VH-VL binders against Apical endosomal glycoprotein (Mamdc4). Designs and how they scored, part 8

Target 1, 160 residues: Apical endosomal glycoprotein (Mamdc4), of Rattus norvegicus (Rat) (q63191r268to427)
Amino acid sequence: SHHMATDFETGLGPWTQLEGWTRNFSAGSMVSPAWPHRDHSRNSAYGFFLVSVAKPGTTAVLYSPEFQGSVSYNCSFTFYYYLHGSEANQFQLFVQAQGLNTTQPPVLLRSRHGELGTAWVRDRVNIQSAHPFRILLAGETGPGGFVGLDDLIMSNHCIL

## First folded at step 1 (VH-VL)

Design f10 (framework fv_ciduvectamig_arm2)
Fold by ESMFold2-Fast, scan of step 1:
Formats: C-alpha cells, structure tokens, sequence
Structure f10 (fold): chain C 160 residues (1-160), chain A 123 residues (1-123), chain B 110 residues (1-110)
C-alpha cells in the first residue's frame, strides 16, 4: 500500500534494461566536469544514480515493470533527471500500452535535450491507460555531456 | 556479445510441421527489453517477418496475419531458447529461416541475427 | 508483392551517390518513424544499417543516410564503393503492431 520507489543505491530494483544505463556515483570512475557532484537520493558524492553511456546514434532504454490499466485512477510517475555538458544530450519518456491483441507503439510524453544546468530536475507525468502499460526512459549522451536519472517514484495508483 | 544459434531439420515434407530452435547466449530470452522473432527469406530474396515472443509481466506472442493460423513461437527459459513451429507446410514455405533479436520500443529493428537455416519443403 | 515498394535494382559507379526508395502507406512508413534499413551481402544474414529513419548504429559509415517524406523513406549512399554492392531491405512498423519489409533492392557497383 505505498509507492514503488527506486533510488539505485543497491541496484535497479524492478526496472530493467538491455544495456546503456549504468549505475555510478560522483566519486567513481569516468567522472568529468559535466557529472553531478552528488546524487539526488542521498545528496552524496558516494550516492548512486543512473548515467547513460549511450553515444549519439545509440540509445539507452530503461523499462518499468508492466502496470495494470485503470479507467478510474491516474498512475503518477515522478523522477529526477540531470542534463549537462552537451547540447547533444537527449532524454525521452515514453508510455507503451499493451492492447488486446498486440503491443501498441510507444507514445512520447516528455522530451528534454541539451544543456539544462547543474541541478537534478524534478518532473512528473500522469498516466491514464485502460490497458496494461510500461514506462520507457531513453537517454543519449552528447560529447563531453552527462544524462542521468535518480529517484524514480511510482504512486500507489500504479498497480503491478 | 549476444549470439543466436539455430538448429532443426532442413527437409520437411508437405503437410508436416516445420520446427526450428534458436539458442541464445549473452542475453536472456525473458529479458523484458527485447523480443525474439522469426523471419524468413524466399528464394527471390524477399524478407517476411513471421512472429515474435517476449516477456513482460507474462509471455506475449505476435504473429503476421499470413501465418497466424499455422504458427507458434514458444520460449523456453530453462534452456534460454525459443522455437518456431509452422504447421501444414507447403512448397511455398521453402525459405531461409532466421531468428533475430528485436525491440518493442520505437527503435523497432533487429540487432542480432542467427546464422540462418535453409528449409526445403519437398517430397 | 511485398508490403513496402522498393525498386528491384539500382546501379552506380564508384564515387557517385545513389538513392533507394521505400514506399508504404500512412499505416506504416507514413505513420511512424520506425523505418529501418538492412544491408545483406551474399550468403550473409542482414545487418542493420539505419534505424528510426536516419540513425546509424555504431560502426556504420556516414556515407549512409536516411530520410522520410510522407509515405516514402529513402536510403542514400554517397561516395559509392565496391563493397556497397549488396541487397538493401527496408522495414517498417505498422498500425497492427507487426513488421513488414520491402521487396529488396539489388545495388550493383559498376
């Protein structure tokens, strides 16, 4: 009876991927001036976040579990993202519904790109789907840039 | 790092079932970011997507309309593989058959392919 | 007939540019940016050359580019080389959540 929250401190939780998103921290390997000095969940240089290592022309995609459809309630998804150091940085959020006979094409709900400053940015989407659905989080890092995610929070109306 | 290895009979008689297996290494057949497809290529070099299987919260299958009544694509998580079964074959089913990894996101392309299996339907 | 229309053959000389078209309908090529292109050399499996109309996977030469206008997607190969001699296949996602291919185009480098 509570939200599903993922802070990446111990793993991906229920989120999955093929490749391209990596867990890392600011004091870790491959740091550059574009990287945040701390994560969002712990406010610490040793706290974990996800960073996209996918270069232009390849895309890292993170997948939520499949959630139940509802006619009565919105599923609310809150997340924090960080885009800094390159105008070629890209982040997109898609929702993909499972129809009766087949999986529907993903629908773009958020698109962010380029240079958005040196702070974790909060965003929220409300999803109303009569059919089961999942959330796709796509990141592409530009040269010398950083594209990151932390604190993915699904409300208690997002039912597995 | 992903490799797809095909096996199965190369000669099938008309009216029988064509059965092929695709063994996966470097990824899991139950990966919820991938879908596992069968694609065939006619002697005229035409490609035709036949169907796919994929795991999310449960297993799903999608099939091309032209083969839907005769086709089954089944995963086997214990052996990390998936199979094609095509019933009631005719000489028109003679083709080079490929298994492939694809996506269900907006990329919708096949990034890894098996080596291909030429299946001849003949008496 | 294939679901997507491609010319059966195209030819060019080394150093030239050639373009291969892929025509569908508003329920496939025109409706979605999920067009991919595959290159296939003799006796080899197809390999992805372009995806999402114009994006190149790592390792694909910048000589290959893609575009789409209405119901027609196009693959352009600039600075044509002998190794480009191959079959080229387009593919698109459909409104029925299936995948369809074009008939394939044989490129001959003269």
Amino acid sequence: as target 1 above (160 residues)
Amino acid sequence: QVQLQQSGPRLVRPSQTLSLTCAISGDSVSSNSAAWSWIRQSPSRGLEWLGRTYYRSKWYNDYAVSVKSRITVNPDTSRNQFTLQLNSVTPEDTALYYCARGFLEWLYYFDYWGQGTLVTVSS
Amino acid sequence: QSALTQPASVSGSPGQSITISCTGTSSDVGGYNYVSWYQQHPDKAPKVLLYEVSKRPSGVSSRFSGSKSGNTASLTISGLQAEDQADYHCSSYTSSSTLVFGGGTKLTVL
Scores: ipSAE 0.006, ipTM 0.599, lowest interface PAE 10.7, mean pLDDT 85

Design f11 (framework fv_ciduvectamig_arm2)
Fold by ESMFold2-Fast, scan of step 1:
Structure f11 (fold): chain C 160 residues (1-160), chain A 122 residues (1-122), chain B 110 residues (1-110)
Amino acid sequence: as target 1 above (160 residues)
Amino acid sequence: QVQLQQSGPRLVRPSQTLSLTCAISGDSVSSNSAAWSWIRQSPSRGLEWLGRTYYRSKWYNDYAVSVKSRITVNPDTSRNQFTLQLNSVTPEDTALYYCARVPYGDYFFDYWGQGTLVTVSS
Amino acid sequence: QSALTQPASVSGSPGQSITISCTGTSSDVGGYNYVSWYQQHPDKAPKVLLYEVSKRPSGVSSRFSGSKSGNTASLTISGLQAEDQADYHCSSYTSSSTLVFGGGTKLTVL
């Protein structure tokens, strides 16, 4: 069973951003040939996903809620990403720990770049942090490209 | 099989609201596997897609830019139908109006209504 | 003026092949593989002939085929028959999530 799942069908759920990620679907907005024809959660042109619309050289960042730290449990995070249409596409996953009176620099756990085909790709990371932490999902879209996310799933050991 | 049956006034005065209804049988207007569109046809402008409504956890509407300020496409789940309302009509809105279905995940019209000729005059 | 450009008319003789073009821009025909073709006989609603550039619905003759190159989609009718005499319309999905049509082509079978 999964603790928390976000499929973007009704909004961002507990995830937040300042700017750059747009909630969208294939039939609902301007679409280039690089965009998926369907989302992952519904396999539908009317199903929602997130797309990075950050300009080249700038990064869209999506933030998880803050999770409790633990030395006893791994917080497992499963997600689906889509990178197509540009060699300059980039996706990165960071974990940022929150110490007492200090925010630590983000630590990179995943990096994907370029052209990875025309399918949603599943990935999974195990996060071990003694301190409270949040997950940062960073996307940079290259010219004519697409960088997208769907189905963000946190395990039972990811405690709010 | 799916059938679309149109009804509504054939004569509308300039500045009034054009209202047409499309009754659906063989499918549900709230089906997650369909979108429901209005299209019109005139000698001067050919075929023009006007807008669509569809249910996907909630209702969505998309409209052509040329009519966006004047158009609403509304579903009615209790009567299994959807309607076109086009405000402030002009003689330019004189056309044969069709309702049509778009199937799951595609952008083509697989079933069409019989068509309603609407004249905007005097 | 229609958003997509089609020839106003084409003609052919029984048994021949004819091709109808549908030209748009990179924001519609050139940008997406969502081009459809419709056949319309007098006083009838249009009937879908092809969708997603080249796919045929069940019941549509294999004499109808579609292709796309750059900003131009093409409908080819092989083995032309008298019953093919009709108007043919192309349609495309657009970058603004709308649908647009061509001006239509009248096919005459002589």
Scores: ipSAE 0.005, ipTM 0.521, lowest interface PAE 13.2, mean pLDDT 85

Design f2 (framework fv_ciduvectamig_arm2)
Fold by ESMFold2-Fast, scan of step 1:
Formats: sequence, structure tokens, C-alpha cells
Structure f2 (fold): chain C 160 residues (1-160), chain A 123 residues (1-123), chain B 110 residues (1-110)
Amino acid sequence: as target 1 above (160 residues)
Amino acid sequence: QVQLQQSGPRLVRPSQTLSLTCAISGDSVSSNSAAWSWIRQSPSRGLEWLGRTYYRSKWYNDYAVSVKSRITVNPDTSRNQFTLQLNSVTPEDTALYYCAREGYLYGSYFDYWGQGTLVTVSS
Amino acid sequence: QSALTQPASVSGSPGQSITISCTGTSSDVGGYNYVSWYQQHPDKAPKVLLYEVSKRPSGVSSRFSGSKSGNTASLTISGLQAEDQADYHCSSYTSSSTLVFGGGTKLTVL
């Protein structure tokens, strides 16, 4: 009952970014061939998702809140992604641990690239960290492409 | 030059079905850049959006909570029109009814409106 | 009642600026940047003035501007003219894939 779910319908919730991820919906795109016809959470052209709209040469990065470390329980993260319309599309998921007086380098847990079809794809990662950590979701959209996220769900073992 | 032309009965008895048609010229009801809405206006309730129909690889509808159990908004691609059906009407459904196009959808806004149809619900 | 709160009336003199507020919740005005404003003259359909909080369609005067802070969107009309006397309506997208309107504001140009 302490799990954290974010569907982007009203905002970013507890997720943060500097720039490059934009909340949008399918009807907002004039139905570009690369864009999904509906979001995942609402199954509607007016339901919101995140799309990577980074400037050329930049990458959009979305940050989770910091979660507590645990040696006993895996934190499970479930999410939906959409990659279509360009072989240069890229999505990466990193985990970054916070040491006593230093932030550790991000560790890559997932990498997806290119053209993955015309459906929202479910993925899940299990994270075990003895130290506090956060999740980084990085997206880069290729020419004529689409890189999107929806329905970010942290299990009840992901303790804020 | 998009034009929306409304037609339908202007007097409906309580408990009956209110039916209006909006004929479209200058655009297609199945246009991927538009949604087609019904909106009503009364002195007591102001403007109320009722629902929309739109085509994005398949047809979709969205309806206002207040009318969802009684309303259907249906496209007709062969006649290039869409209709409002509102069941079980009461005197509170008396209003000026508009059809409208939601265009350039980085936000819901109405760029073309029909002429309006005043529908009176009375015995 | 209307889902979004607007003042029932506002008035100003020619050349002045006036502001009309539109207050909702985090599930509509506060949650999205999809607020629109409409002008309605007597016996006519509403005409869009602003969309996405602050954007103007072609043909709309730059005297009309929009902003949003938290759950409140605002329409500002600068350099008031007699032709601005009309009803003004705000609308917003909602978290339920629906659209809601404000109660409307009657602007009187004195």
C-alpha cells in the first residue's frame, strides 16, 4: 500500500528532470506516424505520457526520488516504454547509489534502441542496493522517431 | 474553409431522446488532426462540454461525467457528419446546443463552431 | 455549478487593462498547460482567444495575453476597447480525458 505509481495524467508526481522530457498526448502530435495513437494508462488519445523532446545533441533524463537501501528486499520497478520510427532512438535505465559523502557513478540496467514496434512494452527491473539510490531514465529520439514512457510503478519494497 | 451545419428537432418531450446532427464541409470527420464535440449553453449552467468523437487508427469517444450514462456521440463517415443522442431528457437539458471542431490539439480548443440549435424540453 | 471558478463580472474603462481569473484544481488547470479562453458576443458562438494558457491563434490581437500560477489561469486584456464588451469563458483539459468550462465572466466597458 506504500507503492508509488505515476501515470503522468496530472504531472510528474515525485519524478524530476532538468529538461527534455515533456508530458504530451497523441492528439497533440497531428498523428505523426511515429507517435502512439493512445497512452498506456488511459488507452486514450487524450491520456498523457512522457516523450523525449531533447534538443539535438542532448539527452533527456528523468530522476526518481531517492529510495532507502536494503540488504533484505529487492525494490521492483515496472514501466512501459514505446520506441518507434527511427533506428537512432535510444532508451537507458540507470541506478545511481549515494555513498556516505559521494554519489556513485550510474550503473546501466537496461538499454533499448531503435525500432521496437507500435505497442507500449512492459519492462521490470529488480534493484538491490545497500545504499540509498535513485533511478535515472534517459531518452534520445532519432530523426522522425518517438521515445516515450508511461506508467512508472515502484513496488512497496521501494522505500522513500 | 471548414463549415459545421446543425439540424434536428428543436422541441423534445421529457423522457424522450434528443437527437442532433452536425454536417461537416471543408474537413473529414475521420481527420487525424481533429476531434468533434458537442457543447451546450444555458443561462443557469453556462457552457458545458458533453462529449467528443475522433479517429486515431480507430474511433474513440470521451464523455462528460454528468451525461455519460445517457449520451452517444457517433461519426458517420459516408455522410461526413456526427450526431448527438441524449436519452431520457428532462427540462434541465433545455439549452442552446453547438457542435464544434477541436483542432490543433496541443490542448483542447474549438476553432470552428456550428450555428447552434436551441432545444426546448417541455411537455 | 461550473467546474472552474470565474468572477461573474468585471468592468473597466477604455484604455485600461483588466484581468479575469479562472481557478480549478490540480486535476485540471493546475495539472495541465491546456487552458483555453473564449470570447462570446451576444447571439454568437464563442470564439477562441487563447489556447495552451498563453498562445494566440492567427488573427487574435496581442492585447489578449494569458498566464497561469498554480491552480489559477488568468486572461489579461490590455488597452480595453468598446468591442471587448462580451462574455469570457475559460476551459481546461482534465485528468479524466474530459473538458470543463468556467462559469463565464461578463466584461462591461464603461
Scores: ipSAE 0.024, ipTM 0.619, lowest interface PAE 7.4, mean pLDDT 86

Design f3 (from f1 with heavy chain Y103L Y104F D105Y F106G W107S S108G G109S; framework fv_ciduvectamig_arm2)
Fold by ESMFold2-Fast, scan of step 1:
Structure f3 (fold): chain C 160 residues (1-160), chain A 124 residues (1-124), chain B 110 residues (1-110)
Amino acid sequence: as target 1 above (160 residues)
Amino acid sequence: QVQLQQSGPRLVRPSQTLSLTCAISGDSVSSNSAAWSWIRQSPSRGLEWLGRTYYRSKWYNDYAVSVKSRITVNPDTSRNQFTLQLNSVTPEDTALYYCARGLFYGSGSYFDYWGQGTLVTVSS
Amino acid sequence: QSALTQPASVSGSPGQSITISCTGTSSDVGGYNYVSWYQQHPDKAPKVLLYEVSKRPSGVSSRFSGSKSGNTASLTISGLQAEDQADYHCSSYTSSSTLVFGGGTKLTVL
């Protein structure tokens, strides 16, 4: 099984970032009323998730590992997100392909904004790329808000 | 079955450090479904939660604001126990001290096993 | 003063029902479904009766039930028995990731 799942309980797994996404939990010192009471993977106040804490003017970006391109298989990506407490919250999912000698511009596949309630929301995208690619998860948290991620699951057709 | 056994001095002088140990059997202090708390009880203040330690990829502590500057709750995986240190004690710290296991996975937070309690008197 | 407000005492006769309230704020009882209730007999450690407002651990009698409305949680004991005579404590998780207790309620079974 090629199934790659990341629940953030022990770290970022194969995902990487420069800055802005922080691994945290509900029972931590940075809790505000906008934060979820529990993570998605363990349904626990002590289970880990990622939260966007990027400074104003900077967007937090999380990068998947690079996956192989294929004309025969669709890579399916399932994830859970939480947007609450501010209408200025935003979350975007991009796919970025690698050309022969150049990195292509990211292509937007999902955009979510604002206040989406007090539950972790499941979403899924199907990715088709003839070239190697990676997934970019971009978050910006509005004043008093929360933008979070948990349970990032890549299907068995997402080949490393 | 889970059991918590407390030990430590029952008399402490004002300005000294109150130190208690809670030995665990039937569970691991590094269990990822549990947190290990100290709670005290006095006639004037009732039950007060003081702090907890727990393992989630690494060790974490949470402390009540009233004692945060004076308290340390520390695990010892080699002896399967955890300790309370409360610095600069005053007579107001005189209380019955309990250690307890809290369940935080899927239940929010509640205490399902308690130690026997240790009455600590702070006096000269 | 305790963070959560409980009546100091309550009384009832065998076979009757009594209710004990636990009042906090929107940052504890009102903000979360993480209210627990404990029974304490003299010279014993507290024993959990209810957690997450209304859930009973294995071995706890169905005579004990819990509810919450706004900032107030309630413990109801139906079919009151002599052995129910004890102190009852409520507890809640807080927005600061801490735990707070009520002042306790002495139940007398007359």
Scores: ipSAE 0.006, ipTM 0.512, lowest interface PAE 13.7, mean pLDDT 84

Design f4 (framework fv_ciduvectamig_arm2)
Fold by ESMFold2-Fast, scan of step 1:
Structure f4 (fold): chain C 160 residues (1-160), chain A 121 residues (1-121), chain B 110 residues (1-110)
Amino acid sequence: as target 1 above (160 residues)
Amino acid sequence: QVQLQQSGPRLVRPSQTLSLTCAISGDSVSSNSAAWSWIRQSPSRGLEWLGRTYYRSKWYNDYAVSVKSRITVNPDTSRNQFTLQLNSVTPEDTALYYCARDYWGYYFDYWGQGTLVTVSS
Amino acid sequence: QSALTQPASVSGSPGQSITISCTGTSSDVGGYNYVSWYQQHPDKAPKVLLYEVSKRPSGVSSRFSGSKSGNTASLTISGLQAEDQADYHCSSYTSSSTLVFGGGTKLTVL
């Protein structure tokens, strides 16, 4: 496709991390009742998603590639998330711009927490940045909970 | 140990519904560790996976595209069994039908004995 | 038609090694390390030999080994024995949440 789409079926694609996000699927792993029964991209117990398994006191962070700034077009980012099984679950989406001489602080665009049900939830953010930028996806899983991601889709107005 | 025992009619007329039952012992049809599949075998098509049912807080089904419009795989928790219903059969549906335990989608570790179903007038 | 391509037949002599290939696409064999191999003797249900490309269930001889390169998985049988004469089938998970089989390979032990 002409947009950048990542479904995690074969890897992280262009997304990067140090640690904390793990590729997994419902049927292939030991699961708790908090885990989804199907991924979003394949609607299958054998389809892959990301789950946050960060160590206590740390946050799993996933980084997009760097996108070009634009004053003419809004870049839209569509993604699916799953938060279930703990009120301590947290998911945050940041955008971090690269200024002329200094990396800007991350700007929080979305924050979701707690128990949000037993379905993959679609969300979309519009990003308008004159400077190059990256998207940061941060997950923290509460006790007995699940925080997951699938189907990360950058529109064709998001220029690499 | 797990055992699968098949039953059902071995002769079905064209346009009718093919119905087979697979009785499970040694495991539960609602076990979170398994899925339950139907597979058929014919000289012209070889082995062909048809569909599965499985329980993960609620029941789910997956079906092969070639049969999706005609097939239902249905669990029966009270009898610890699952069934195949294949509608509008044609002579091309003549095959040896197996039920099998689908271990996480990786492989089939236990199979029923097989039922030869002939679709003919 | 079978989604995965296997040779229709292979043959070997006792003590030799033979290999059976199973070729698919990036949407099945190439995409998801969930290739399984089954042995089927006449008038019997298939028996699993390998799963996840190369893993053996308890009780399966180490003479059976598996590998994968790109879109092709391979089953190798070393130290061929008369009882290995059978049909061999590969299967793979697909990107459509389905499972597909190969056409099967008849192994003759000469």
Scores: ipSAE 0.008, ipTM 0.531, lowest interface PAE 10.6, mean pLDDT 86

Design f5 (framework fv_ciduvectamig_arm2)
Fold by ESMFold2-Fast, scan of step 1:
Structure f5 (fold): chain C 160 residues (1-160), chain A 125 residues (1-125), chain B 110 residues (1-110)
Amino acid sequence: as target 1 above (160 residues)
Amino acid sequence: QVQLQQSGPRLVRPSQTLSLTCAISGDSVSSNSAAWSWIRQSPSRGLEWLGRTYYRSKWYNDYAVSVKSRITVNPDTSRNQFTLQLNSVTPEDTALYYCARSPYYDILTGYFDYWGQGTLVTVSS
Amino acid sequence: QSALTQPASVSGSPGQSITISCTGTSSDVGGYNYVSWYQQHPDKAPKVLLYEVSKRPSGVSSRFSGSKSGNTASLTISGLQAEDQADYHCSSYTSSSTLVFGGGTKLTVL
């Protein structure tokens, strides 16, 4: 009945990163016409989203907390992304499982490139892993572009 | 040019409320391009950010975890100032208190371009 | 303890270059390009030297430069001058929409 939802309005919540993703909002930026006019969670120019400031050749990566494995239920992950203003924009979603005595290589589940319009796009992935796992969200912003995330929602079958 | 002028009691008794005011000139406390913070400095803890207030269609506040249960940072648009209220003070709250402005261009950048003169507040009796 | 780790002191001679490090975690220095550096002379409020890792405000000498690698940001002062003798503080934005400071570094110009 409960789920983990992160709208970035007060921080990253349980998500972590090494570098390159920043919290921001539309009215505070106006850096580029490629930026959204509103966030997704508040539908407001003052609502926060996450934007990749990683330029081409460098990648911003956001990590979920580690979820328990299960063969009985799918963990469902819903998220909103925005790719606009550059053909060099890139977004990827990976799942990385923890093996018996080693971390497995990330497995690519979604890849999006370039120009996808001027609206937040909904996507959903179903993850079934017998092993504990993390979700990795990777972004690169092209020249004059925008790569962003908002409203990261884990279903109640995603067990921490 | 922006100037910040601090005022308030410099001696506060343990268990009382510490209250300081920062008067702003050269900018508006309601400016959508600024955030207004309180920062303190002590020999034992160094510089410590306490909290901020800022206007973006409505007022918002962010507070450091260490003081969140005891702190309020309030704007006053009619007097163009903002205040710090810190409840239930202890001798560990003895510090030099600064108010400061952060520019607000694309993100809450976290840097302070103008500072008040500082107010040394001693918590003792 | 301070949230960000700085050396307590550094020293150099006039004309030399020195570097001060500021080490945090992936939730602050490593997670954002929003690191700032402040210079503080005795009995004065801190003054911003660098913001957003490497940007200089108007009026700040080009002798001050900044960089970041992973969880560590660095302030470099080239052509060291007697007037650079001061305390230097780093700060970073955090994933919780808060701000943290380093412990400060006392620079002695010998």
Scores: ipSAE 0.000, ipTM 0.487, lowest interface PAE 17.8, mean pLDDT 84

Design f6 (framework fv_ciduvectamig_arm2)
Fold by ESMFold2-Fast, scan of step 1:
Structure f6 (fold): chain C 160 residues (1-160), chain A 123 residues (1-123), chain B 110 residues (1-110)
Amino acid sequence: as target 1 above (160 residues)
Amino acid sequence: QVQLQQSGPRLVRPSQTLSLTCAISGDSVSSNSAAWSWIRQSPSRGLEWLGRTYYRSKWYNDYAVSVKSRITVNPDTSRNQFTLQLNSVTPEDTALYYCARGTYFSGWYFDYWGQGTLVTVSS
Amino acid sequence: QSALTQPASVSGSPGQSITISCTGTSSDVGGYNYVSWYQQHPDKAPKVLLYEVSKRPSGVSSRFSGSKSGNTASLTISGLQAEDQADYHCSSYTSSSTLVFGGGTKLTVL
């Protein structure tokens, strides 16, 4: 089996949302001091990333596809995020398990806020779930800020 | 207002390096709202984008897959120009070469073009 | 061989409408709304007619319009005039952050 990698160059791939995350690139809009000068996947001002257009008090949420549970293997999720330009920026990563007959409440695995510098930051989480699950990526962008995602990589133990 | 003026040899021998220069007036090669491209045109391929250089806190380049191993597009801020260097040329590199400015506000269109330079690769 | 497919030629009479297609894949035309069209008269550099599928630069006639469906973008020229006789080229952004062109279409005004 192969890993599932999403670089946003052609769309969201298997990831879904209602609203609030948009695909964009640095060269396609006015470059503010808060925005990255390049994406992570192509290292290019013309490469696509996701940016949260949700303001404080509203939240953009991106959903992974549902993965199978396993008691034997962990699923490793690697991703890149960018938070800069506002102390009101917020990013959270949740895992939501599907119970036997009921969806469980999301469990928070990562929380980041404010200004984290002018580089794409790599993070990695390991998910051990006996039940099917999905990953939720939530972002709020403060005034003049930027909250972005690129290169979402699920290991080969994350079984669809 | 923006003008691009091309110069360079029009005859190149096979296996040598093709080198062209594009001089810019009316804009800066380091403008953070522009990217500077080389495009060629031949009867067999039509227009073919080769690569670009652009400044965003530092210089970046992007190149077409077909030429990536042989091409360099370099800015020269002191002379306000940029160059194409294409190594190991073959007769298939015979083409009309253009430099062009791309804009960042609209994505991928070229709003100003140089006059074009016909480069022949032959003995 | 070009990356995007255009008909080699199209023709029309003055006052008529013609359409030129530009077909790619989901990794270029189908994946992005960054399709541009250029007009090229003999011995001249190309001139941009449309960008971002359907947007016109200042000074370009409203007779030129663009659309996209799936992997195919289209340029439509209405009210054909003799000076529209030229080569027409499409281009698209790609998933590799590069740019590709079509093979070009020669328009003959009869």
Scores: ipSAE 0.007, ipTM 0.609, lowest interface PAE 9.7, mean pLDDT 86

Design f7 (from f1 with heavy chain G102D Y103L Y104G D105Y F106S W107Y S108G G109F; framework fv_ciduvectamig_arm2)
Fold by ESMFold2-Fast, scan of step 1:
Structure f7 (fold): chain C 160 residues (1-160), chain A 124 residues (1-124), chain B 110 residues (1-110)
Amino acid sequence: as target 1 above (160 residues)
Amino acid sequence: QVQLQQSGPRLVRPSQTLSLTCAISGDSVSSNSAAWSWIRQSPSRGLEWLGRTYYRSKWYNDYAVSVKSRITVNPDTSRNQFTLQLNSVTPEDTALYYCARDLGYSYGFYFDYWGQGTLVTVSS
Amino acid sequence: QSALTQPASVSGSPGQSITISCTGTSSDVGGYNYVSWYQQHPDKAPKVLLYEVSKRPSGVSSRFSGSKSGNTASLTISGLQAEDQADYHCSSYTSSSTLVFGGGTKLTVL
């Protein structure tokens, strides 16, 4: 099975942020057609997901724990996202490695924009880093839109 | 003012299906601000939430793990009611059954109106 | 048998303050601020007293208050009155998108 799975039902688990990502669920939003009708983890309007609620012009960023580097194994990260209701929606996935004496700049591995339909979209990235690294999930919600995350799953080769 | 009125058989044989109906007045079973639950009460197990049905552009159901394989909660928009079907009943299913309105997030996941209760005995 | 732990009974005299606890885990009471309390008189359906840990519906006396610390939620009844004699039940939302109840507490007003 997977080494680390986070479904947001009880909190952020080992993921951290300063601000901008909020746990919420569909039954809490009766007015917005942009919101999903259910979460991915529970397939329920009462199941939790993360939604980006950052202030206009700012980006919500979620940080993974630091994972160990390896030259032998690739770390596989599977996740679900939902983008709807605004062409200005943005989602980006970065990997940031810790070098010998400095933190390297984040490297963009995924970028999604706008409206991707009314279903949670599955994606997967394979990360190979000889150095310790962290995953950054960045969301910016456009006017009247929704940018959300659920079910963040790290494979057994993603070593804490 | 919301009222919930229950009806259904009060004696069910072991292995049969228990079926109860809850008729709603003062609200719609397809209201976007409510969910509709079945709860039972017995001296040995206290209050047990069994499941809910609710409409949010599409119908959804949530069920307690202990009954998930045997339970169905179904809405009927034309009669403004919802039903409980519980299959393969045993004497352990003997209880006072309530239907209730669950307001969810808007009101903090609580039951504000309850039906009168129906005592169901499972016995041959 | 019940998912949440409540004392079986509690008692007090008129005018006294009493507290009823409701203990769960980080997957229910500890993980969410969606704890409700219900009062049940003999042969009646339960009636909601508190929701979201500490909020009162319209018509519920301010003598009823709620709090939560860690995995334990508490109902406090101040200025105890004879009509408060009843069973009290707690309920919580869970990480499985379900609802669970406590075993209930019988309050006796002496």
Scores: ipSAE 0.007, ipTM 0.555, lowest interface PAE 11.8, mean pLDDT 85

